# VH-VL binders against q9v1v9, part 37

Target 1, 196 residues: q9v1v9
Amino acid sequence: MSFVVIITGIPGVGKSTITRLALQRTKAKFKLINFGDLMFEEAVKAGLVNHRDEMRKLPLEIQRDLQMKVAKKISEMARQQPILLDTHATIKTPHGYLLGLPYEVIKTLNPNFIVIIEATPSEILGRRLRDLKRDRDVETEEQIQRHQDLNRAAAIAYAMHSNALIKIIENHEDKGLEEAVNELVEILDLAVKEYA
Short names: E, the ipSAE of ESMFold2; O, the ipSAE of OpenDDE; V2, 0.75 times the mean of E and O plus 0.25 times the DockQ between their complexes.

## First folded at step 18 (VH-VL; framework fv_amivantamab_arm2)

Design V5 (at its last look DockQ between E and O 0.81; V2 from the best seeds 0.78)
Fold by ESMFold2, look of step 18:
Structure V5 (fold): chain C 196 residues (1-196), chain A 119 residues (1-119), chain B 107 residues (1-107)
Amino acid sequence: as target 1 above (196 residues)
Amino acid sequence: QVQLVQSGAEVKKPGASVKVSCETSGYTFTTYLITWVRQAPGHGLEWMGWITPFSGRTNYAQKLQGRVTMTTDTSTSTAYMELRSLRSDDTAVYYCARDRLYYHGMDVWGQGTLVTVSS
Amino acid sequence: DIQMTQSPSSVSASVGDRVTITCRASQGISSWLAWFQHKPGKAPKLLIYDASSLQSGVPSRFSGSGSGTDFTLTISSLQPEDFATYYCQQADTFPWTFGQGTRLEIK
C-alpha cells in the first residue's frame, strides 16, 4: 500500500512554513518531495539540461516524459514510506493557466489527498509586496483569487482520476498558522497505519 | 506521414571517416531526440548516442567517445552522424530513429545505411 | 550500464504456435521496456513500449508484460510474417541497451 499527499498553494499562502512545522509534529515519517526539483534532477541525469533555467525551454513532449518518469519514481518510493509531494496545481502563462499534472501523471501518483493551502487575497498580496521591489506588474487581489479558484478546479480534476480527498486549509495571519499546521498534521498522521 | 530517409551505402578504408545523413519529415523536428543505433553483421543492436535538435546537446556511447560527432540542421530537418578513425569492426548498418524518453520509444526509424570498412 | 538478457537465443516454431520470449534487466527498470521486431534488410519495428502498450498498427496477437526486472513478449498465434529477430530494449537510463536478440525461425 502507498500514502501520497499532494500539497499545493500559490506563492504567498505560507505553504513552506506550514509544511515544515507539520513534518516536525506528525507521527508519520514522511518524505518531502518537490516535483519540480525531481524533474530537474532527472533532466540533468539524462543530459538534457545543465541549469534550471533551461527546463522551461524543453519541448512540452519532453517535459511530459520527464513528468512520467518522476511520477513513477515517486510511486515506487511511496511503497516504502509516505510521500508529501509539493507541486504547483496550475501554472500561469500569458495565454491562460496550464494544469501542472496531466492525467497520466495523476493516475500514476494516485494520491490519497490533495491539500490546498489558501489565504485571503489581501493576505497573499501583502506578503508578496513585502517580498517584491517596486514593480508595475504586481498582481491584483482579483488575479490572486482567480488563481486560487483555478487551483481548486485543478484539484477536482486530479481527484476525478484518483481516489484523493481534497482538503482546503486556510492560513490566516491571526492564529490561522497554528490551526493550519494542526489540520495538516491530522492528515499526515493517517499514514501511520499504512506503514505500521 | 513521418519519415526518416538516410543517405546511401558507403565503402571506406580503415582510418577514414563517414558521415551519414538522416532527413526527417512529417513531424516537428525539434520535439524529438534523434538516436543512432548500429548493427554489425552477426551482432545485435548497439546504441551509439543521441542528439537533441531543440538544444544541440549530445550523449554518446562511451566506446565511441572521441570518434563520433552528431549534429543537426534545423533548417532542413536533417540529422548527421560522423564516425572517424574507422576500423573493420565499425562495419555495420547504421540507423537513425526519432526518440522519446521512458514510456515511449524509438517509433520511427530510417531505412539504414550500410557502412563497410575494409582494406 | 543496465544489461538486458534475452531467453531463448532462438526458437524454432510453426505457424499457429504460441511463442514466449523473456527479457531480464540487471537492475529494476520499472516499466521502461520496449520490444522491437527486426527483419533482414529492414529497419527495426517498435512493437511494444512501456512494457505492455501495443504500438499503433501492431497486430493484437503481440502482447507484453512484466515490470521491474522480468519481462515477456508473447505471440499468441504465429503468422508467416512474424519470423524475425526480436529485441528488448530498456529505456530507464542512458545508455539505452538492448537484449542480444531472439531469432524466431521456421520449423
Scores: ipSAE 0.737, ipTM 0.893, lowest interface PAE 1.1, mean pLDDT 90
Fold by OpenDDE, look of step 18:
Structure V5 (fold): chain C 196 residues (1-196), chain A 119 residues (1-119), chain B 107 residues (1-107)
Amino acid sequence: as target 1 above (196 residues)
Amino acid sequence: QVQLVQSGAEVKKPGASVKVSCETSGYTFTTYLITWVRQAPGHGLEWMGWITPFSGRTNYAQKLQGRVTMTTDTSTSTAYMELRSLRSDDTAVYYCARDRLYYHGMDVWGQGTLVTVSS
Amino acid sequence: DIQMTQSPSSVSASVGDRVTITCRASQGISSWLAWFQHKPGKAPKLLIYDASSLQSGVPSRFSGSGSGTDFTLTISSLQPEDFATYYCQQADTFPWTFGQGTRLEIK
């Protein structure tokens, strides 16, 4: 049986740190995959893009096709080892929010868990301000909260099609990191039984 | 209805060039690739290459590198395939197709263009 | 390049017959395989994509199966209009490559 954990969170929430630390502590041998990175790699192989910024310029139909290719590839890999898949639950566009995982893609991935890393809007904003090196769109606290809310909604939608369990992990500035890591590790360790 | 309409048959001498057109309609031209495939008499289908109308990128079969040029005109939703330095073995029916690459593939084809290369 | 080998090269069958055509890839291509029907003087027609997905408008008597390296096209009950040449095509890695074709003739 395959074991796939999707992990998502908006920029600045501390997802990367939690993921890194959890992977170091878990007893299961997870392969970490960034969905976007893998899409980019496939697009480069196809000769569609040379730079990552070009990915967003691809027609949506082409992007979806690439997503499916990546999803199938991930699914195949999941047969051999547990997968921690880092991806966006939603993607903010000028015209609205897009679900990061289309129906066909989520069905192919068939995750066991959808993990959402969250923090307060003020915490996220603070973290973004400290990381000035990243060209991130400045968002208000309200916008940040809206994005998190939509991610929750997306997770529910994904779970409906995959029967995945949803776990919300809070990452707060003062007391949240170690606890957040432990919560993720607890989930990841469940994979040990699946591949034993 | 999605349609791809190609230019008419061509007769060329060895060493000459031919340019086949493929006019598309019924869909957004810049959302699909255009792939070219040919079939020589008595042979199977051969992939020639593709072009991305949205970015102008091309990928050609190695066998045709240097002799083939694919182009698009987004204003007219038309794709072009030029083959230079024609040889007798280039005699074939040439097809254009709408292509979404991996998953959906070449789902709509032009009617084909016969190119005859003879001395 | 990925080589695609079809079997048989030709097959004679009667209307109503079950026909099976196989395609083998020189390497694993997951499910990235398409089947085409090609009649003389006409454009090739996509029948199956993603190894087993029936293209819209294609009769249900056509089906595709397989993954990895071995694939099969099946016509459950051959109809008069089905006599044609069939091609498999891998869509995994560029360049795209086709099988050599299978000519389906009337017995």
Scores: ipSAE 0.800, ipTM 0.910, lowest interface PAE 0.7, mean pLDDT 95
ESMFold2 (binder alone), look of step 18: mean pLDDT 91; pTM 0.912

## First folded at step 19 (VH-VL; framework fv_amivantamab_arm2)

Design KO2 (at its last look DockQ between E and O 0.56; V2 from the best seeds 0.00; counts 0 for: pae E 8.8 > 2)
Fold by OpenDDE, look of step 19:
Structure KO2 (fold): chain C 196 residues (1-196), chain A 119 residues (1-119), chain B 107 residues (1-107)
Amino acid sequence: as target 1 above (196 residues)
Amino acid sequence: QVQLVQSGAEVKKPGASVKVSCETSGYTFTTYSISWVRQAPGHGLEWMGWITPSSGRTNYAQKLQGRVTMTTDTSTSTAYMELRSLRSDDTAVYYCARDRSSYYGMDVWGQGTLVTVSS
Amino acid sequence: DIQMTQSPSSVSASVGDRVTITCRASQGISSWLAWFQHKPGKAPKLLIYDASSLQSGVPSRFSGSGSGTDFTLTISSLQPEDFATYYCQQADTFPWTFGQGTRLEIK
């Protein structure tokens, strides 16, 4: 039986830290996969790109194809071990927001959980400002909130097609990182019985 | 309606070059890649390579590396395939096709261009 | 390169017959397989993509199945317009490669 947990969050929300710490504590042996990284790997293998920045320049259908390849690969892996899949619920484009996981992809992945890491817009903005290396685009607090709202909406859509449970984990400065990590660990530990 | 219209038949001498055009219409040109496929007389279909108009990236069949060049003109929504150092075994009907992806496939093809290489 | 082997190379059949064409890949290609119909003097036509998905506008008498290395194209009831050469094509790994083709002739 496969166990797939999708984890998502906008940049600066602290997703990577929470993921790392949770994986260290969970009783299940999760394989962490970054969807984008795997897509890039597949694209390079196919000779489609040489650099990651070229991925966005590929035709949409090619991107969808790569997504499907990755999804199938992940699905196969999930038969052997639990998967923690790091991906974007939505992708901001100049023309609007795109769902990170199309219908065929989410059905293939068939996640058990969709985990969204959230924080206040002000907290996220503050974190982004401290990490100047990652964010090329400056977003307002309003834009950050909008993105988080759309991620929730996307999660609902994904759950509709997969029957996944949705978990929102708040990573606030006052609440603390430890609480957020514990919440994720609780979810990940549910995979133990699936592979026992 | 999506259409791909190719240039007319060509007769070339060995060692010469040929450039076949493929004008597309009915869709946004940069949305999909263009694959080129040829068929020699009495043989099956052979994939030559493809080009991604949005990025200009190409991927050629290894056997044609160095002899083939695929290009696009986004202003005219036209794809080009140039084959150099022509040989008799390059005699074939050459097709362009809209290649959506591994998943969706090459769904619309040009009518084909006969290229004859003879001394 | 991935080799695609079709069987048979040629087949004679009558209108109304059930026709099956097989394609075998030299290695696993998941479902990244397409079927094409090709008539002399015309452009090839996409019939099936992703091994089993029917292309829009293609009659339902055409169907595809298989995954991994073995694939099948089936025409449930052959029609006069179906006499042509059929090709499988893998789209798993570059370069794309086609089967050698199956010529479907009238009996």
Scores: ipSAE 0.022, ipTM 0.647, lowest interface PAE 4.7, mean pLDDT 92
Fold by ESMFold2, look of step 19:
Structure KO2 (fold): chain C 196 residues (1-196), chain A 119 residues (1-119), chain B 107 residues (1-107)
Amino acid sequence: as target 1 above (196 residues)
Amino acid sequence: QVQLVQSGAEVKKPGASVKVSCETSGYTFTTYSISWVRQAPGHGLEWMGWITPSSGRTNYAQKLQGRVTMTTDTSTSTAYMELRSLRSDDTAVYYCARDRSSYYGMDVWGQGTLVTVSS
Amino acid sequence: DIQMTQSPSSVSASVGDRVTITCRASQGISSWLAWFQHKPGKAPKLLIYDASSLQSGVPSRFSGSGSGTDFTLTISSLQPEDFATYYCQQADTFPWTFGQGTRLEIK
């Protein structure tokens, strides 16, 4: 008995607003967990780091150990309460994209849903430009769409190892926010019967 | 192959200090942490602390806080444990171990170093 | 600190017997438990990590089980080389802590 929903989306899709509103409205008592935050918390407890910027400097084997420890703690929490897990499906680097969750982590999490929040590239670009003035921080519409395409591909890879359902929720600026929230609430409400 | 080779036995007087070395080979020294574990005669295993060579960060058992210092020398792939203000109840065999953290555990151990504290 | 309590403190058994050693944590540690074998004059040897995963080179007659607070090491058919002291160790929260040990002796 566990119910784990992974929620992801690139910056500018409105994920945080949709998540907050859906959690207020769902019938289920979800625990919201950010994977990176819990990684940092565990690293601090283990005496490996004092500040978050040190996380990227950890040896890869230690990072993998931390990922596995976090995944197991989430799995244990999920036995008592449904989990909404906020994480990156992919991580952009200067030389390509890295999958955010290794096989052993996905197998341990065993998600029921992978929810991808998306918006059109022009909507995303518009939201990012409103708050950013630096040219080097701004992706083109084609780069934005490519990133969303890779996140969909990553979700397929995660689903191959978990049987999770993949759900794409579009957040349109005109009338789409309320519909996106309702779509997420519908998924979250499925957890009620699993913990009844 | 992975090896941890410790310095030889020591006899010390109460109030002195001891520094045990642990020379590693067969892996990249900065990849994993080193734990130190001791066993006094007639007693079980006691974890003393750990050091992460990549950062120099340590975590010590509270019982030993203030008396123990763990260091590394990456140029020689060697870890050190120094215990100060020795007492008779510090007589023990001291082990170093490669510590792959929570998931894989302490998988390779040194041969042990007997430290005897007496006059 | 997480206290690890082993039972029994000593076991007397014959070659070929099945032996079970238990370990209880004072709080939940998920599956972050290791088992070690220790013989006088030798370094401890890792047998089991992550509660149930067998370390490379360890005979399959050793097995581990459990999660949360209650854990078990089982030796399915004792061999002469298995007479030793066995320790559990939690790796959930610093400081790492060991159980007090279980001495397995020849009957």
Scores: ipSAE 0.016, ipTM 0.638, lowest interface PAE 8.8, mean pLDDT 88
ESMFold2 (binder alone), look of step 19: mean pLDDT 93; pTM 0.940

Design W1 (at its last fold request DockQ between E and O 0.91; V2 from the best seeds 0.85)
Fold by OpenDDE, fold request of step 20:
Structure W1 (fold): chain C 196 residues (1-196), chain A 119 residues (1-119), chain B 107 residues (1-107)
Amino acid sequence: as target 1 above (196 residues)
Amino acid sequence: QVQLVQSGAEVKKPGASVKVSCETSGYTFTSYLISWVRQAPGHGLEWMGWITPFSGRTNYAQKLQGRVTMTTDTSTSTAYMELRSLRSDDTAVYYCARDRLYYYGMDVWGQGTLVTVSS
Amino acid sequence: DIQMTQSPSSVSASVGDRVTITCRASQGISSWLAWFQHKPGKAPKLLIYDASSLQSGVPSRFSGSGSGTDFTLTISSLQPEDFATYYCQQADTFPWTFGQGTRLEIK
């Protein structure tokens, strides 16, 4: 049986740190995959793009096809080892928000868990301001909250089609990083029995 | 309805060039690839290459490198395939197809264009 | 390049018969395989994509199966309009490659 955990969170929420630490502590041997990175690799192999910035310029239809290819590849990998899949739950476009995973893709991935990392808009904004090395779009606190709300909605939609469990992990400055990491580790350790 | 309509049959001499057109309709031209496939008499289907109307990128079969050029006109939603230095073994029916890549594939084809190369 | 090998090269059958065509890839291609029907003077028609998914508008008597290197196209009950040449095509890696074709003739 395959064990796939989707993890998502908006930039600045501390997702990368939590993921890294949890992977170090979990008893299961997870493979970490960034969905976007894998899509880029496939697009380069196909000769469709040379640079990552070109990915956004691909037609939606082509992007969806690439997503399916990546999803199937991930599904195959999941047969051999548990997968922690880092992806965007939603994508902001000039005309609205798009679900990061279309119906056919989420069905193919068939995740066991959808993990959302959250924090307060003020905390996220503060973290973004402290990390000047990352080229991030400037967002207001209201925009940040809206994005998090839409990610929750997306997770519900994904769960409807996959029967995945949804877990929201709060990463507050006062709560502590260790607590958030422990919550994720608890989920990841459930994969041990699936591959033993 | 998605349709691909190709230009008419061509008769060429060895060494000449041929340019086949493929006019598309019923879908957004710049959202999908166009692949070209040919079939010589008594042989199977052979993929020639594809072009991306949205970016102008091409991928040609190695066998045809240097002799084939694919182009598109987005204003008319038309794809073109030019084959140069024609040989007798280039005699074939040439097809254009809407190519959706890996999952959905080449889902709609043109009616084909017969190109005959003879002395 | 990935080589695709079909079998048989030709098959004679009668209306109502069950027909099976096989395709083998020289390397693993997962489910990235399509089946086409081709009649003389007509455009090739996509029948099956992703090894087993039926293209819209294609009769249910057509089915595809397989994964990895071995694939099968099945016509459960042959109809008069099904006499044609069939091709498998790998959609895993460029360049796209086709099988040599299977000619389905009337017995």
Scores: ipSAE 0.884, ipTM 0.958, lowest interface PAE 0.5, mean pLDDT 95
Fold by ESMFold2, look of step 19:
Structure W1 (fold): chain C 196 residues (1-196), chain A 119 residues (1-119), chain B 107 residues (1-107)
Amino acid sequence: as target 1 above (196 residues)
Amino acid sequence: QVQLVQSGAEVKKPGASVKVSCETSGYTFTSYLISWVRQAPGHGLEWMGWITPFSGRTNYAQKLQGRVTMTTDTSTSTAYMELRSLRSDDTAVYYCARDRLYYYGMDVWGQGTLVTVSS
Amino acid sequence: DIQMTQSPSSVSASVGDRVTITCRASQGISSWLAWFQHKPGKAPKLLIYDASSLQSGVPSRFSGSGSGTDFTLTISSLQPEDFATYYCQQADTFPWTFGQGTRLEIK
C-alpha cells in the first residue's frame, strides 16, 4: 500500500510552519518531499541545467517529462513510507495560470489527499508585507482571492483522476496556528493503518 | 509527419573528420533533445550523446569525449554531429533521433548515414 | 553505466508463433525501458516505451512487461513483417544503453 498527501498553498498562507509542526506531532513517519527540488535534482543529474533559475527556461515538454520521472520516483518511495508532497497546484504567469500537474503525473502519484492551506486575502497580503525578503512580487487582495479560487478548481481536476479527498485548512490569525496544525495531523495520522 | 532527414553517405580516411547533418521538420525543433546513435557492422546500437537545441547543452558518451562535437542551427531546424580523428572502428551507420527523455524516449529517427573509414 | 543483457541472441520462428524476448538490467531501472525494432536498411523503430506502453501505430500483437531489472517483449502471433532485430534500451540514467540485440529469423 501507499499513502500520499499533496500539500499546497500560495505564498503567505503559512504552509511551511504548519507542515513542520504537523510532522513533529503525527504518529506516522512521513517523508517530506518538495516536488520542485526533485525536479531540479533530476535536471542537474541529466546535465540539462546547472542553476535553479534555468528550470523555468526548459521547454514545457521537457519539464513534463521530468515531472513523470519525479512522480514515479515518489510513487516508489511511497511503497516504503507515507509521503507528504509539497507542490504548486497552479503557477501564475503574465498571461494566466498554468495547472501545475498534468493528468499522467497525478495518476502516477495517486494521492489520498490534496490539502490546500488557505487564509483570507488580507491575511496573506499582511503576511507578505511583514516578510518583504521572501516575496517582492506583491499581488492585490483581488488577485490573491482569484489565485486561491483557481487552486481549488485545480484540486478538483486532480481529484478526478485519483479519488483523493480535498481538504481545505484555513490558517486564520484569529483561529490560530494550533487548530490548522491539528487538522493536518488528523489527516497524516490516517497513514498509520497503511504501514505495518 | 515528424521527419528527420540526414545527409548522405561518406567515405573517409583515418585521421579525418566527418560532419553529419540532421534536418528536422513537423515539430518544434527547440522542444526536445537530439540524440545521436551509431551502429558498427556486426554490432548493436551505441548511444553517442545528445544536444539540447533550446540551450545548446551537450552530453557526450565518455568513450567519444574529446572527439565529438554536436551543434544545432535553429534557423534551419538542423542538428549536426562532427566526429574527428576517425579510426577504422568508427565505420558505422550514424543516426539522429528526436529524444523526448525518460518517458517517451527516442521516438523518431533519421534514416541513417553510412560513414566508412578506410585507408 | 547500466548494462542491458538480452536473451536469446537469436530465435528462429514461424509465422503465427508466439515469441518472447527478455532483457535484464544490471541495476533497477523502474519502468524506464524501451523496445526497438530494427530492420536492415531502415531506421530503428520505437515499439514500446515505459516498459509496457505501445507507441502509436504499433500493432497490438506487441506487448511489453516487467519492472526493476527484468523485462519482456512478447509478439503474440508473428507476422511476416516482424522478422527483424529487437533491442531493449534503458532510459533511467545517462548514458542511454542498449541490449546487444535479438535477431528474429524465419524458420
Scores: ipSAE 0.774, ipTM 0.911, lowest interface PAE 0.8, mean pLDDT 91
ESMFold2 (binder alone), look of step 19: mean pLDDT 91; pTM 0.928
OpenDDE, look of step 19: ipSAE 0.854; ipTM 0.940
ESMFold2, fold request of step 20: ipSAE 0.758, 0.752, 0.766; ipTM 0.905, 0.902, 0.910
ESMFold2 (binder alone), fold request of step 20: mean pLDDT 91, 91, 91; pTM 0.924, 0.923, 0.923
OpenDDE, fold request of step 20: ipSAE 0.884, 0.883; ipTM 0.958, 0.957

Design W2 (at its last fold request DockQ between E and O 0.92; V2 from the best seeds 0.86)
Fold by ESMFold2, fold request of step 20:
Structure W2 (fold): chain C 196 residues (1-196), chain A 119 residues (1-119), chain B 107 residues (1-107)
Amino acid sequence: as target 1 above (196 residues)
Amino acid sequence: QVQLVQSGAEVKKPGASVKVSCETSGYTFTSYLISWVRQAPGHGLEWMGWITPFSGRTNYAQKLQGRVTMTTDTSTSTAYMELRSLRSDDTAVYYCARDRLYYYGLDVWGQGTLVTVSS
Amino acid sequence: DIQMTQSPSSVSASVGDRVTITCRASQGISSWLAWFQHKPGKAPKLLIYDASSLQSGVPSRFSGSGSGTDFTLTISSLQPEDFATYYCQQADTFPWTFGQGTRLEIK
């Protein structure tokens, strides 16, 4: 009896706000876990890195092993408490998009849901431009939409190797936030049945 | 095929140093760690530490801190372990092993290098 | 450090016998447990990783089981090439630690 919900979305969709509000409102006592944070924690414990920026320098083979360690840790936590797992469905690289979760990792996590938070490309671009951060690798609206399309495709692949249901929650600027939060709460509340 | 080939046996006096080499082939040297493990006569296996060829970081067993240095040469895909201030209880067979960390572990080992420390 | 205790220390057996070796960790290590075969004068050989996964090229007569603190290695029908010393190793937390070994000898 485990309940694992993967939540994902590209920067600018409002995932953090939706997650925070849904966790405050749900009847279930979820543990929020960021996959990358646990990856970094394990790498530091092993003595492989001291700083987060070193994580990208690790060989892919080492990163995959760390993913397995983290996945098993999350699976064990899920025995005791429902897990809301914040991670990237895909990762953009100079040579294409990498799946965020390899097959072996998805099998180990065995999520019940993969929740994708989305917004229109124009909404995402607008939210990103309001961010005053100086580093600008600016994606076009077309690139943003392609990234969201790839995330949907990735979620299908992850669901194929698990029993997960895929839920797309759209966060539109007008009244979309409250609707998005309520949709997520409905999913999270399903966990109540899994834990005595 | 993946192979780790170590340097030959050595006989040393107490207080000397030894440097064992471990030449790797059949895989990308910088993709995994190299661990060193030793076995004293009549004893089990003892992990000595590892080195990351991709970053040069090391992690040494506490009892060997200050006496061991592990290095790599990526141009020759070779790992080295140097043990200084040798004692008679350092007499052992020394192994290098490819270390794939938690999941796949120590999956390929060198043939071993006998180091004998005697007066 | 995580202590690994093997049992028995030694076993005498004949070709065809079923042999079971036990390994116990001093704390929970989930499934992060490997088994090695070691013959004097040769390199140790990985048999089992992740408690129960068979390494490529290892005969299917070898199997591993267990999780948490208690693990077993089983050889279902002993062959002449199986006489060796067997070690478990935890791969949960550095430093890597090994069991003291189980010597499997010809009876």
Scores: ipSAE 0.777, ipTM 0.911, lowest interface PAE 0.9, mean pLDDT 91
Fold by OpenDDE, fold request of step 20:
Structure W2 (fold): chain C 196 residues (1-196), chain A 119 residues (1-119), chain B 107 residues (1-107)
Amino acid sequence: as target 1 above (196 residues)
Amino acid sequence: QVQLVQSGAEVKKPGASVKVSCETSGYTFTSYLISWVRQAPGHGLEWMGWITPFSGRTNYAQKLQGRVTMTTDTSTSTAYMELRSLRSDDTAVYYCARDRLYYYGLDVWGQGTLVTVSS
Amino acid sequence: DIQMTQSPSSVSASVGDRVTITCRASQGISSWLAWFQHKPGKAPKLLIYDASSLQSGVPSRFSGSGSGTDFTLTISSLQPEDFATYYCQQADTFPWTFGQGTRLEIK
């Protein structure tokens, strides 16, 4: 028994809200895991870092190893309960975009679904401006769209290696949150039969 | 080809210090940890600690706390292990190893350095 | 600290034999277990990582299995160059700890 749903979306897309609401409504008892948070915890345990900002300063090779540690841990947890895994599909770097989940990691996670939350670049930009409390890199609408496009591409790559189903959930201002939440709940509820 | 080449054998008196070097090549030195492991005659392998060349952090085995210091020189891709207040039971072959942590592990080791502590 | 216990401490075998070495951890370590081969005067050599993954360049006659607390290293058909001391090492939690070793001798 294993049911893992990866959920991703760029900052400001409304992913956290949709996730929270969906978890409240789903019949399945999902464990929500933030991949980055779990990595940080493992890094701290290892004595590699003391605070979260140090994580990005770790060599990629070390990050990859920590990812595997986390992935296997998640996989083990997934045997007991369904997992909703919040993670970045891609990571923007000064030299380009990096896949958030390496091949070995995605194989280990072996997700059933890859859910992408999307919105228009203008909507995302608007939401980011309304939430100035969050520390975010400033991006243009063009950059936002590019990032979303690459997330889709990443999802395809991940699905290729895991046979996961890809679901794109649009979170538009004019439609409200209800439709997006319902779409996610529909996916999450599929886990009920897997752990019954 | 990843290689770790250690300094030569050392003979020390009790109370003295020894510093073993480990020159690395064939990979990016600052991308992986360096662990040190020793083996006393007739005993097994004992992990001594690690250092992160990229940040200078160290993690020493509890029994060696206060006596061991690990350092790195990124310009020469060399790791150093200094053990102070040597005693007879420190006689061992000391190894450095590239430490890729949990998944990939200690994948490449140095040839070892014999340190003999005797009066 | 996690204690690693190997069995047996020594084993005599002949070329062509199937050899099995076991390692037990004092607590669950998932698959974070490595196997090393060590010959006198030489550097230890990584054989298996992640309990069952064969290190590059290692002959396929070596295999690892197990998870949790019990692990096994198997040499399907012993070769002359395989006579050495073997160590398991847990890679779950610092400090790294090794088994006491298994000396594989020629019968």
Scores: ipSAE 0.890, ipTM 0.961, lowest interface PAE 0.5, mean pLDDT 95
ESMFold2, look of step 19: ipSAE 0.765; ipTM 0.905
ESMFold2 (binder alone), look of step 19: mean pLDDT 91; pTM 0.915
OpenDDE, look of step 19: ipSAE 0.868; ipTM 0.948
ESMFold2, fold request of step 20: ipSAE 0.722, 0.758; ipTM 0.893, 0.902
ESMFold2 (binder alone), fold request of step 20: mean pLDDT 91, 91, 90; pTM 0.910, 0.916, 0.904
OpenDDE, fold request of step 20: ipSAE 0.889, 0.889; ipTM 0.961, 0.961

